# VHH binders against Putative methyltransferase YMR310C, part 30

Target 1, 317 residues: Putative methyltransferase YMR310C, of Saccharomyces cerevisiae (q04867)
Amino acid sequence: MSSTRKFKKVEKPLSQTRHYSLCIPTTLVSDCRNLSQITHKVYQVAKFASLFNVSEVVILEDNSQVDATKKKISTAKLILALLQYFVTPPYLRNTVFNEKFRPYLTAASKLPRLSTLPFTRYQKQDHGRYREGLTIKMQKPTLARKKIGKVFKQTKYINIGKSKALALQSQLVPINARVTIDTITRKIVSPQEAYGDFTGLDSQYGYYTRIASSFTDLFMKGPLKEGYTQSVYVPLTTRDTSIPELSSLPTAETNPHILLVFSTWDTLARAFKLDQDQFVDCQGPQEFFDAQLPCPVSNSDVADAIPMTLTTLSTVF
Below, E stands for the ipSAE of ESMFold2; O stands for the ipSAE of OpenDDE; V2 stands for 0.75 times the mean of E and O plus 0.25 times the DockQ between their complexes.

## First folded at step 17 (VHH; framework vhh_sonelokimab_d1)

Design q5 (from x4 with Q99R R100P; at its last look DockQ between E and O 0.77; V2 from the best seeds 0.79)
Fold by ESMFold2, look of step 17:
Structure q5 (fold): chain B 317 residues (1-317), chain A 121 residues (1-121)
Amino acid sequence: as target 1 above (317 residues)
Amino acid sequence: DVQLVESGGGLVQPGGSLRLSCAASGFTFSNYAVGWFRQAPGKEREFIGSISGSGKSIFYAVSEKGRFTISRDNSKNTLYLQMNSLRPEDTAVYYCAARPGSIKPTGYDYWGQGTLVTVSS
C-alpha cells in the first residue's frame, strides 16, 4: 500500500576547516548544588561540543561564586577533568584518571558514551585497526637499578587499553601524550588517516581543553599556533554593548578559528579588571571582541546557548 | 597593495634603547589594530603588544611590562615600538602586523618582513 519512506540516519558531520573554540566560565555550574548536577551540566557541554566538532573548550575562571559542592579541587579543575573524561576512550580512563579522581567521576562513569566520537563507539564501528593510546614510560627488563633522579622523557611504548603495551616499530615520542595508533603497522597516525576526520589537535580526535588563567590568557592561547582569527561574544542576557553584531563569518576556505565566548557581561568585566596592569586606557572587555551574536531569549544558560549558537552558525553562516 | 615595512633594527648593547618603526600603506591605517611581535632564534613567534586603530587603547603581554612602549601616529601611517633596558634575551626578529578588528593578540592579517634586533656586547 502506501510506500514507506526511509528516514536517513543523521550522522555526526565531518570536521570542517572552520574551527570553533567555546569559552565557558566556571559560573556555568553556579546553580549546581552537588557533584552529580555539575557532572550532568558539563556532560551537556561535552555532548554538543562533540556533536558540532568544536576544536576546543576553554574554561574561564571566575572565583566570585560560592562553591556549595564541598569538593577538594577547584571548580575549574573539576570542569576540566570532566570534559577530558568524556573525550577519553573508556579503556584508557583508569590510566588517565588516577584513583583520587574516583569520587569526582562516579556520575560521569554512568552517563552514555558520546556516540559521535569514533573511539567511544561500540567495537564494530571502530574496525579495530586504529586505536587511541597514551604514551607511557619505558620499563627496564628484569634488572633492578638505582633511579637516576629523573624520569625518561621519551618512549616507544603505548598503552592501548590491553594487557600489554604496544611497542612502536621505530619511533620515540614524548611520554604522557595522547596518540592515534595504526595497530597493524605499529605507527602513530593522524586522526584524519585513522577516522577520516579530526577535531582539536591533529594528534588526537576530540576537543582540546584548557583553563584560561586570566582574561588576556583566554585570547592569547589556543590549539592552533596562529590563534583565533575572530572573537565573538555570545551574550546570555539581552544587553546593549558596543560590539558590532555578527553579519558574516570568514569563508571555510580561509580556515578560520573562531572563539565563541559564552558569558554574562559581569563575568567578563570582573576578569578584565584583574588584568588592568596589561592595559593602557582600554575601556572594557568589548575591546577584545570582533562581533557579537544576538541573545534570542531574555535569559539563557550556557549549556542551552551552546547548541542554539552552533546550530545557527552551521545552518545560517 | 597592503604593505607593512619595519625599520630601526640593529645592534645594541645590553641596557641600551632602540626605537622601531613600521610604515603602513595600502589600507586605511586608522581602521586597523596594529601590533608588535618577535621571534627569537629557535623559538615560536610571540606577541609583544597591540594598539587600537584610534591609538587610545593599548594591550601588552605580561613579560614586556614597563620596558616597551607602543604608540602610533595615524597622520604618518606609522606604528612605533620604543624598547628600553634591552637584554640579550630580546634578540629577535621584530614584526609589525595589522588586523581590521579588535585589539586581541591573534588573527593578524597583514605582516611585515621583520627587522633584526641584536642585543650583545
Scores: ipSAE 0.740, ipTM 0.910, lowest interface PAE 0.8, mean pLDDT 81
Fold by OpenDDE, look of step 17:
Structure q5 (fold): chain B 317 residues (1-317), chain A 121 residues (1-121)
Amino acid sequence: as target 1 above (317 residues)
Amino acid sequence: DVQLVESGGGLVQPGGSLRLSCAASGFTFSNYAVGWFRQAPGKEREFIGSISGSGKSIFYAVSEKGRFTISRDNSKNTLYLQMNSLRPEDTAVYYCAARPGSIKPTGYDYWGQGTLVTVSS
């Protein structure tokens, strides 16, 4: 019985020309009953984000859901951790994630690896020349433990999943940074340089993740110096909500970074209201969006909305 | 050609006030949101605030709320920044910028050359 090893088709990223950031609300998992369901939904987001070479996933925290339940971890942090987990090489996971998160990552560990990630695709081809690493503090020699020395904010040591940290040849980098390293030259390289077909953020493999704790944080704390060139509202539902008409998508500027905000209007309105002190006579969240897309799905599922939206955008641009 | 020209910068004592102006030309000013940015030496450019094309809606960065006031006069194609209670940390080059439509803090298409504000004793 010839075990036809089903060659897992390595999926390539679909988009190379546009930078997308996805904003997903914590309501993504509001219908989930357990950690497994949450994990699966977030995995879908991660899967599509990686497939479409999304640069960033932003989690919008909905503060209205004060889960009275003394949850050890906020929903936003859980989603964040899971998203990060899926784009973290297995050999770095123990280093990247604190022990406190381990119980929440059990279901995630059982899910298939994202085949679209560069380090998954190229690991066999380059004989490990390029490797993802985490920068770590310089191990103080055992003897010098006593001097409350200057917490060095920079390091030359990188954990690359080996017993010994790799020392950079001529570079100091911030501690706790995810980096792509050329193990031969012992230099940090861009994912683009390493893998050629990755257009994510310049310094990070996979998508960047962050929590937006407020409506304004969504727009103010992006990873790009230039910020988002376009912000687009993607409604998850049209039910019971009067959504203001937004302008159509502007013509593609050179190298646009587009923020796609997947949300119900009510969620955004609530978040907007919480930041009202920063506004003078603003009418609503619509004033922060450049365009609106049609509701891509009927079931209000962000996980379904993301691939539909990104596919649509890929055909238009 | 689109032009934004900042003016009003200079030396001011701590606790003092300054009003910056930005004169716009080469585009329909009222159709654009306009905003103020600043960049201190060795620091990244930071958003101060923006005002809608109509002048009705204003968005401020949290750090500047209460001390700075943004306004515009569409009849004069001019954006203003009133700065009060100035501090040494407000020392920066101040830029005006314009973008079509939204008042979001990013994605500005047009930029001025900036005006230097120095807050010093």
Scores: ipSAE 0.845, ipTM 0.952, lowest interface PAE 0.4, mean pLDDT 87
ESMFold2 (binder alone), look of step 17: mean pLDDT 83; pTM 0.842

## First folded at step 18 (VHH; framework vhh_sonelokimab_d1)

Design p1 (from w5 with F59Y V62Y; at its last look DockQ between E and O 0.88; V2 from the best seeds 0.78)
Fold by ESMFold2, look of step 18:
Structure p1 (fold): chain B 317 residues (1-317), chain A 122 residues (1-122)
Amino acid sequence: as target 1 above (317 residues)
Amino acid sequence: DVQLVESGGGLVQPGGSLRLSCAASGFTFSNYAVGWFRQAPGKEREFIGSISGSGKSIYYAYSEKGRFTISRDNSKNTLYLQMNSLRPEDTAVYYCAAQKRGSIKPTGYDYWGQGTLVTVSS
């Protein structure tokens, strides 16, 4: 019975999906005492972001807390690397992450692979037709590439984790790009075509990641050209703000892109002050949010708040 | 229905000034955040800045700070863009837009004007 009801949910129209971007602060790891604890915390974020087909995870820098972990890499860059690691197929990890990152990724290699990612699914019927790949510079440029220009910034060669790179049938693409490949036709395909889901960038499966160094950077840069349809504050502590409570979301039929900002108010206020030269008399961060959600507990950890919020949005709204 | 109508565009010499207006109708103007955008030939539409319903909170895209001033007059249901020290690269179609929920974020605008052309040349 359970299996039948699961399969009915799989039949929903793919083109009517709400897109979520999660904003998480670097302070999510402020109570971590070592790299293993940081890794586990970030794994929880990656796990639930992947489970709910989140399109983007944005890391908002907040350097207000002393880092007790004694590491040489910035907290934002470490979180970024870990988030990327968890959505990188194991066969591409040595190529994507160089030797300098190995000490920071040791604990991550011991954690379970995320079962919702397409490259971990068992697919006997298709014999692994679709694979994730990384575009690479491998062989001397073709005559066509010579005619286009002097610099070899494009390629037809894809590292798919096998001894021989796959050559695209007739496409040239930028180097060092993550792509989804139909290995039968040797073409780049969308994740929706390959796996029946739409997430992140159209040419790859998994969430896009970036660092926002300031409050306005959070809103001005996103993976979609048209940007965020709505912005929703998801408080981690109870606090009275003037932001209206969320009452509805745009229908899935409009393919909205909703930014969910998981933060304390103090983190937002600090980030907002970094951009004060772009504002005139602005009353505060609240002016950038269309809605907020209630905080169901006195203090919420961002890793817990993510699945609670996404479940509520998918089942109630 | 909701209408936004830009006016005040035209030809101006480099270094000159121009004031654009956007007349709003069909909604309670003071409840909406409004903003200015522009689109130069062959380029993507660019956010210039936004102003809250009350007119007290204003956000400018970094590259436009200092030359452009956004204001509104809620008694006349009108949004303004004062453009100073104009350059040839400011040549574009300028659009006003409004957001239903009143936030000044640079995206998620639901209502758009038809645009007014500004040409900066000798």
Scores: ipSAE 0.643, ipTM 0.866, lowest interface PAE 1.1, mean pLDDT 80
Fold by OpenDDE, look of step 18:
Structure p1 (fold): chain B 317 residues (1-317), chain A 122 residues (1-122)
Amino acid sequence: as target 1 above (317 residues)
Amino acid sequence: DVQLVESGGGLVQPGGSLRLSCAASGFTFSNYAVGWFRQAPGKEREFIGSISGSGKSIYYAYSEKGRFTISRDNSKNTLYLQMNSLRPEDTAVYYCAAQKRGSIKPTGYDYWGQGTLVTVSS
């Protein structure tokens, strides 16, 4: 009589009242000389994003630096891939990242795992009840070879890093989807259910990632239906932008989603200029920001600015 | 009480024009950025454009540039949307919104109108 130890579901607290999105420009890695350095910088971003329960990391593409050199991968895509890599469970990395990305992920594979990720935080407490998985194609039963195989776009099988795929109970899901699974009930669950407030905007990966190809895309293509409640400029260099200093944050009642844009002014100005056709008599990117924070450190790197800024926001507001 | 009231909606033929108005009350209108949104049946609300408190700066969604014109009259506490060359795809409830922070970004609006229906049909 196998005593099915009814693992009691541990209730996860939902204490997060603010959501942060970080915008980082591709200039983050402009001073890097090699892939290793790029990897390390992006790792720092990932580390602090996960530590502070950031909901989203947005990569602002700076098209002005497109060195004509035939780089096989754009800087933005590289940063994106690395950010995603660091929040992907190790057992899923080979499945999630295709062979084309493997050469770019070598340095990343040598870096320590982020212990602050949602799927690691409760692992001990829940005894591994909740796991991240990737849905996989159903193995065609051998016998039904003959009929023109309706490419099943849905599956019940999930790779959860075990020798055998987990079969969902009474659910079909799209193939190649990242899911959070309750291994006991064999049901897909929300990240909030599994990991509580450690999941930003229902992010399975700790944070969402996207590339903003333009200045306007930064504001228009956010993951939240309601968008960003506040946009805050975080300067990497000391400059007068005429943007009001952040004196207060919205109250918890408004469930604010704050976009923090880490950049030099020049980078933003360039991006803004590229979208000038959408603007009538706009003076600059300052018109899109609700507030600014002080420059954390003169000539600070984005990687250093992020933890400083997030710490300040957590203590002051 | 803060109020935004849209008007001017109705039935229009393809290729036609329509001017929407949004009357604001209960707050200092000139201190707010205001914008237009629309929501078609079964679709998400989409941003059309925004105008700064002073009326100087305007931001248009890429898809609407050239056909739609946003303006405001602060003396009348009114926001306008001139729509030209209307298409069936423009059929939606149109909303005006106000943002107290004054930025012209497409998100973070604090006050919303009830909307006015625009139907573009032959």
Scores: ipSAE 0.843, ipTM 0.945, lowest interface PAE 0.4, mean pLDDT 88
ESMFold2 (binder alone), look of step 18: mean pLDDT 82; pTM 0.832

Design p2 (from w5 with S50A V62Y; at its last look DockQ between E and O 0.74; V2 from the best seeds 0.78)
Fold by ESMFold2, look of step 18:
Structure p2 (fold): chain B 317 residues (1-317), chain A 122 residues (1-122)
Amino acid sequence: as target 1 above (317 residues)
Amino acid sequence: DVQLVESGGGLVQPGGSLRLSCAASGFTFSNYAVGWFRQAPGKEREFIGAISGSGKSIFYAYSEKGRFTISRDNSKNTLYLQMNSLRPEDTAVYYCAAQKRGSIKPTGYDYWGQGTLVTVSS
């Protein structure tokens, strides 16, 4: 490895023709009896979402089930933290997740790193020329504490997991943002420039995560500017609905963003009910889906359904 | 070819009302879910609401839906937006749009009109 050599990108064939967002319900972990079981279930989701270059994982809240675990954060926030943890470089984890999260992340810290993530795959090839970092607030004391009331919301300093923060050459950026850094030029670069043509949102690598508190929040509150081009229901058990069967996917020259909703119908119906004041005579969640997939087994767990569905939809595997 | 043409925009005083129309042609109107969007200067386009092909099911972005009402007349191939109690913040270009698959989701619209300007000013 040379300090002047450019990092070679690795492309993921055929995954560039379609972009997926996965919706998973909090009932994903309803069969789990402890934090370790929850952690392993979420790890399976993170693993396969990363393997298939999924752009987003949306957690749909379903608070109908009694939480058997003894914890102070909601199930949705626990799943969110775990999903984020698994795509956070190990060297940033203590900075990104404060001490209050340590009890909830103990099992996760013992699990293997996800080998498909670029910051584990390319580090040895170029001695860490491209690193993920977190922009941090400047800690510089100021002698001029005047009544102007100016606060520092921007910074040139990036935590890259080293003893000293990296200073950007000539950029100021918002604090508390995940970025990709070229440590040779001391510039923020796109994940595509650093690691190749991988899917992601903005200047961050790995799937984006969010919580949807209701059915319409699932569709309305996403970070995608154009939103989802298609919405597809993926049932966890055999069910007859009025939703059309999926007959084809867009071709390679199209950049669709497909939302795959892995859920039982009851979970969707409960989430749908929360938004009743936005509906006039709507018959149910089925009116929001463009297509559905069959359930190939009698009963499916979300963690199993994800790789089964993505394999079926992809020719890479 | 598919066309959507908005009309009925204009200048309205605060507290006033306005009814927008969207005339559709080039497709079987009753098979499509249709919706309204708006875009104020310097802001992202914002979903207002959608109505199913039959006209029976309506989804509003606003939780109360009390100021805006969406309707359609499939015999006239026309979508309507009735706006009441207008405020300066409602000033925007209003667009109608249609979805091929007929779902009422707020994204993935295939056909768009050119828009009609609504200005709410004293």
Scores: ipSAE 0.758, ipTM 0.914, lowest interface PAE 0.7, mean pLDDT 80
Fold by OpenDDE, look of step 18:
Structure p2 (fold): chain B 317 residues (1-317), chain A 122 residues (1-122)
Amino acid sequence: as target 1 above (317 residues)
Amino acid sequence: DVQLVESGGGLVQPGGSLRLSCAASGFTFSNYAVGWFRQAPGKEREFIGAISGSGKSIFYAYSEKGRFTISRDNSKNTLYLQMNSLRPEDTAVYYCAAQKRGSIKPTGYDYWGQGTLVTVSS
């Protein structure tokens, strides 16, 4: 009589009342001299994004600094890859990241795992019930080799870091998809179901990542259908802007999604200028911001500014 | 009560022009950025453009620049959308929206109209 221990599903609280997106420019790593330094800075961003349950990290590409040097990978893509790497379970990293990224991830592989990630937070409590996985191709049974079988774009098999792939009970999913799996029911579940409010916007990675190739893309291509409720400029240097100081944040009733843009003004101004074709008589980037926060520290690095800002927002507002 | 009421929608032939109006009431119109959106059947709502409270600054979605013109008359509490060279793909319900924060960003609008239907068909 196999006592099917009915593992009671632990209800996870949904306490998050605000969503934050962080915009970081590629200038984040402009002072870095090598890949290791870049990796460490990005790691700090990842760490605090995870810690504060950030929903999204947006990389604002600054095309002005494109050193003509034959860099095999753009700075934005590198930052993106690293951010994704740090929120990818170790057992999936080799599968998720193709060989071309491996040389850039060496330093990252030596850094400590982020303990604040959604899939790690409840691991002990849930006894590993929920796991992150990557869907994999179905191994064709040996016998059916002859029919030029329709490359099934769907699979029931998921790599969950075990020797054997997990087979889903009653569903097919696209191949090479990141999924959250209930290992007991053998069903794909939402990250929210699995990890509660620790998942920003149902992200399997803890936070979404994207590259904004232009200033306007920053505002136009957000992950939420409703977009950003507020856009807040967080200066990295002390500068006078016409942007009003942040006095209040929206209440939970409005389900606010706040975009925090960490940048020097010059960086934003440059990006803004590149998109001038979309503007009529716009004076500058300030017209896209609802509020400004004070510079956390004079000449602060984005990596330092993020935790300071997020702490302030959590305690003061 | 805050109200936004769109008007001017209707049937137009391809290549035609249409001017939409949005009448605002119940708030200080000039203090708000206002914008136009549209939603085609079965598609997501898309941003067309926004104009600052003063009417000086305008932001257009890339796809609409040059064909659509946004303007406002604060003395009449009215927002306008001039649409030229209309295409079947422009068929949608058009919405005006107001943002109290005053930015011309494409999101974060506080008030919405009921919309007006524009049908572009031969």
Scores: ipSAE 0.853, ipTM 0.950, lowest interface PAE 0.4, mean pLDDT 89
ESMFold2 (binder alone), look of step 18: mean pLDDT 85; pTM 0.861
ESMFold2, look of step 19: ipSAE 0.756; ipTM 0.913
ESMFold2 (binder alone), look of step 19: mean pLDDT 84; pTM 0.853
OpenDDE, look of step 19: ipSAE 0.840; ipTM 0.944

Design p3 (from w5 with S50A V62E; at its last look DockQ between E and O 0.86; V2 from the best seeds 0.80)
Fold by OpenDDE, look of step 18:
Structure p3 (fold): chain B 317 residues (1-317), chain A 122 residues (1-122)
Amino acid sequence: as target 1 above (317 residues)
Amino acid sequence: DVQLVESGGGLVQPGGSLRLSCAASGFTFSNYAVGWFRQAPGKEREFIGAISGSGKSIFYAESEKGRFTISRDNSKNTLYLQMNSLRPEDTAVYYCAAQKRGSIKPTGYDYWGQGTLVTVSS
């Protein structure tokens, strides 16, 4: 009589009172000479984003630097792929990332796993009850050849890094979807249920990633229905922007979502100018920011600025 | 108490024009950025545009560019939305909103009106 130890579901606390989104420009890697250096910088971003439970990383594309060089992949897409790669469980990486991206991920594969990821934090406590998976189409056994039936866009089978796919109980889900699975109940659960407040905005990856193709996209296409409560400029260089200094952060009662934009002013100004058709008599990017933080370090890169800024926000505000 | 009250909504034919007003009270209107939003049935609320406290700077959503004009009269504590060349797709409840931080970003608004219904139909 195998005592199916009903592993009691451990309730995960929701202690996070603020959500942060980080905006990083593609200029993050402008000083990089090779893929390895790019990978390393992006890894630092991923590391600290995960460590501080960032909800979203937004890549601001700088279209002015479109090096006519036949790059097979845009800088923004590369950064995106790398950010996603670092928050993808190793056993899913080959399935999640298509072959086209594999050459760009070689250096990334050699870097240490992020231990602060949501799906790793409770692994010991929950004895692996919750697991990240990718839904897969099962090849119908050969015998039922005939009915060219409706390509079922849905499946009950999930790759969870085991030799056998997990079959969901009483659920069908789209194929090729990232899901969090309760391996005991064989049900898909929300990341929040599985990992608590470490999932940010209910992100399967620990943080959401997106590319902002324009300055306005940065503000309009956020993951939250209500958008960003506050936008904060974090300068990478010392400059007077006429943006007021951050004096306080919104209280928890408002469930604030704060957008932190790490950039040089020039980068933002360029992006702003490209969207000029949407503006009437706007003076510049400063009109979209509620506050600014001081430059953490003179001439700092985004990778260094992020942990400093997030630490300051956690301790001072 | 902070209040935003929209008016001017109604039925209009395609190609027609409509001017909405939003009357603000209970706060220093000129210190706030204010904006217009709309929500169609079964759809998410969408940003139309925002105007700075001074009325100098305006930001429009790309989709509404050229047809809609936002203005404000701080002496009257009123926000306006002039809508031209209206289409059936413009049918929605239109909302006025105010942002205390003063930026003209499309999110983070603190106060909302009850909305006014605009129906564009032949």
Scores: ipSAE 0.856, ipTM 0.951, lowest interface PAE 0.4, mean pLDDT 89
Fold by ESMFold2, look of step 18:
Structure p3 (fold): chain B 317 residues (1-317), chain A 122 residues (1-122)
Amino acid sequence: as target 1 above (317 residues)
Amino acid sequence: DVQLVESGGGLVQPGGSLRLSCAASGFTFSNYAVGWFRQAPGKEREFIGAISGSGKSIFYAESEKGRFTISRDNSKNTLYLQMNSLRPEDTAVYYCAAQKRGSIKPTGYDYWGQGTLVTVSS
């Protein structure tokens, strides 16, 4: 046997065989009266999304409610910034979040770490072979400047929180992308290779985050090439729909990517109406869902529904 | 034994029209949502639209600008794509696909045809 050290991985979590994307509506925070309440609720989403190795969190805009908070940023953009903040290493935060976001992020900076994230456990310098990084357009002014030709959307330079950007050995990657780096070989690696876990996309740890401005935008835009293999409605209130109840989920050999939509029906209907010119005789959002789950309580909140749903899917299906 | 076979592709002048067909066999066609996709050289596959098993509900990708019409004939087990006002940018291999679960979402298609080439050139 070998000596166990504080900074070595001593346990291997099971690899996740299903990819989940969570869709949450901006009305998630409609009952919040201040930024601290918003921050705490979004933290709960981030916490459980990270705990269950969720690949993506999609924010569905629903602007039907009057915004009771006094802020200069849209509710969707605030939720997006908070979700990104909770999976961003401290050493990247100044690069990822400009000064105008700092007032909105102070409460987030005081919340406990998300224990599943590698920068919570492996970020001491003496164990820093694998680091989270952010791809950037050019080296900092203190570094040699290089021209990448006419391509402005790709780079080989990665901000890893050090005085100089890391140059990839031979790869070009999209700019402004979160990645996991092997700093010795100077290559992008998967979270599985670096940490023994999967979450988000293969090239970085943490969920991918985006805003969907309409119902069809939710289904047509995502980080994976093949998109969602299944779509599941997770109601927040009791309501009869024609969507079949979930009976089974596919297993690893089909590499499923399941979209879980946590919403009231009214929110979906409003978002669906924005896309009327794309439909002929469609009766409503129900035609886009393969299955639904029951709502066990008369009214539930998204932050509560997420861990309940993910536990059920992980243990029963 | 599920098969989807596209036909009707070919060379057409800009501004012209073309009707694609997709013959389905090996499954109960009316229980499946079916859709059209295309892939231009060097580009990712692109969703065009989908139609429900009954044929009543149709979803189109916004980029089609009303030039394409999807229909199906369940008595002939055939899906159709009518393309009007064709442009050189419409040059691609066109695929039909079917979903077992019957929803008209743009992803998660289980069965695919081999494709039919459409070339729009003068």
Scores: ipSAE 0.700, ipTM 0.890, lowest interface PAE 1.0, mean pLDDT 81
ESMFold2 (binder alone), look of step 18: mean pLDDT 83; pTM 0.844

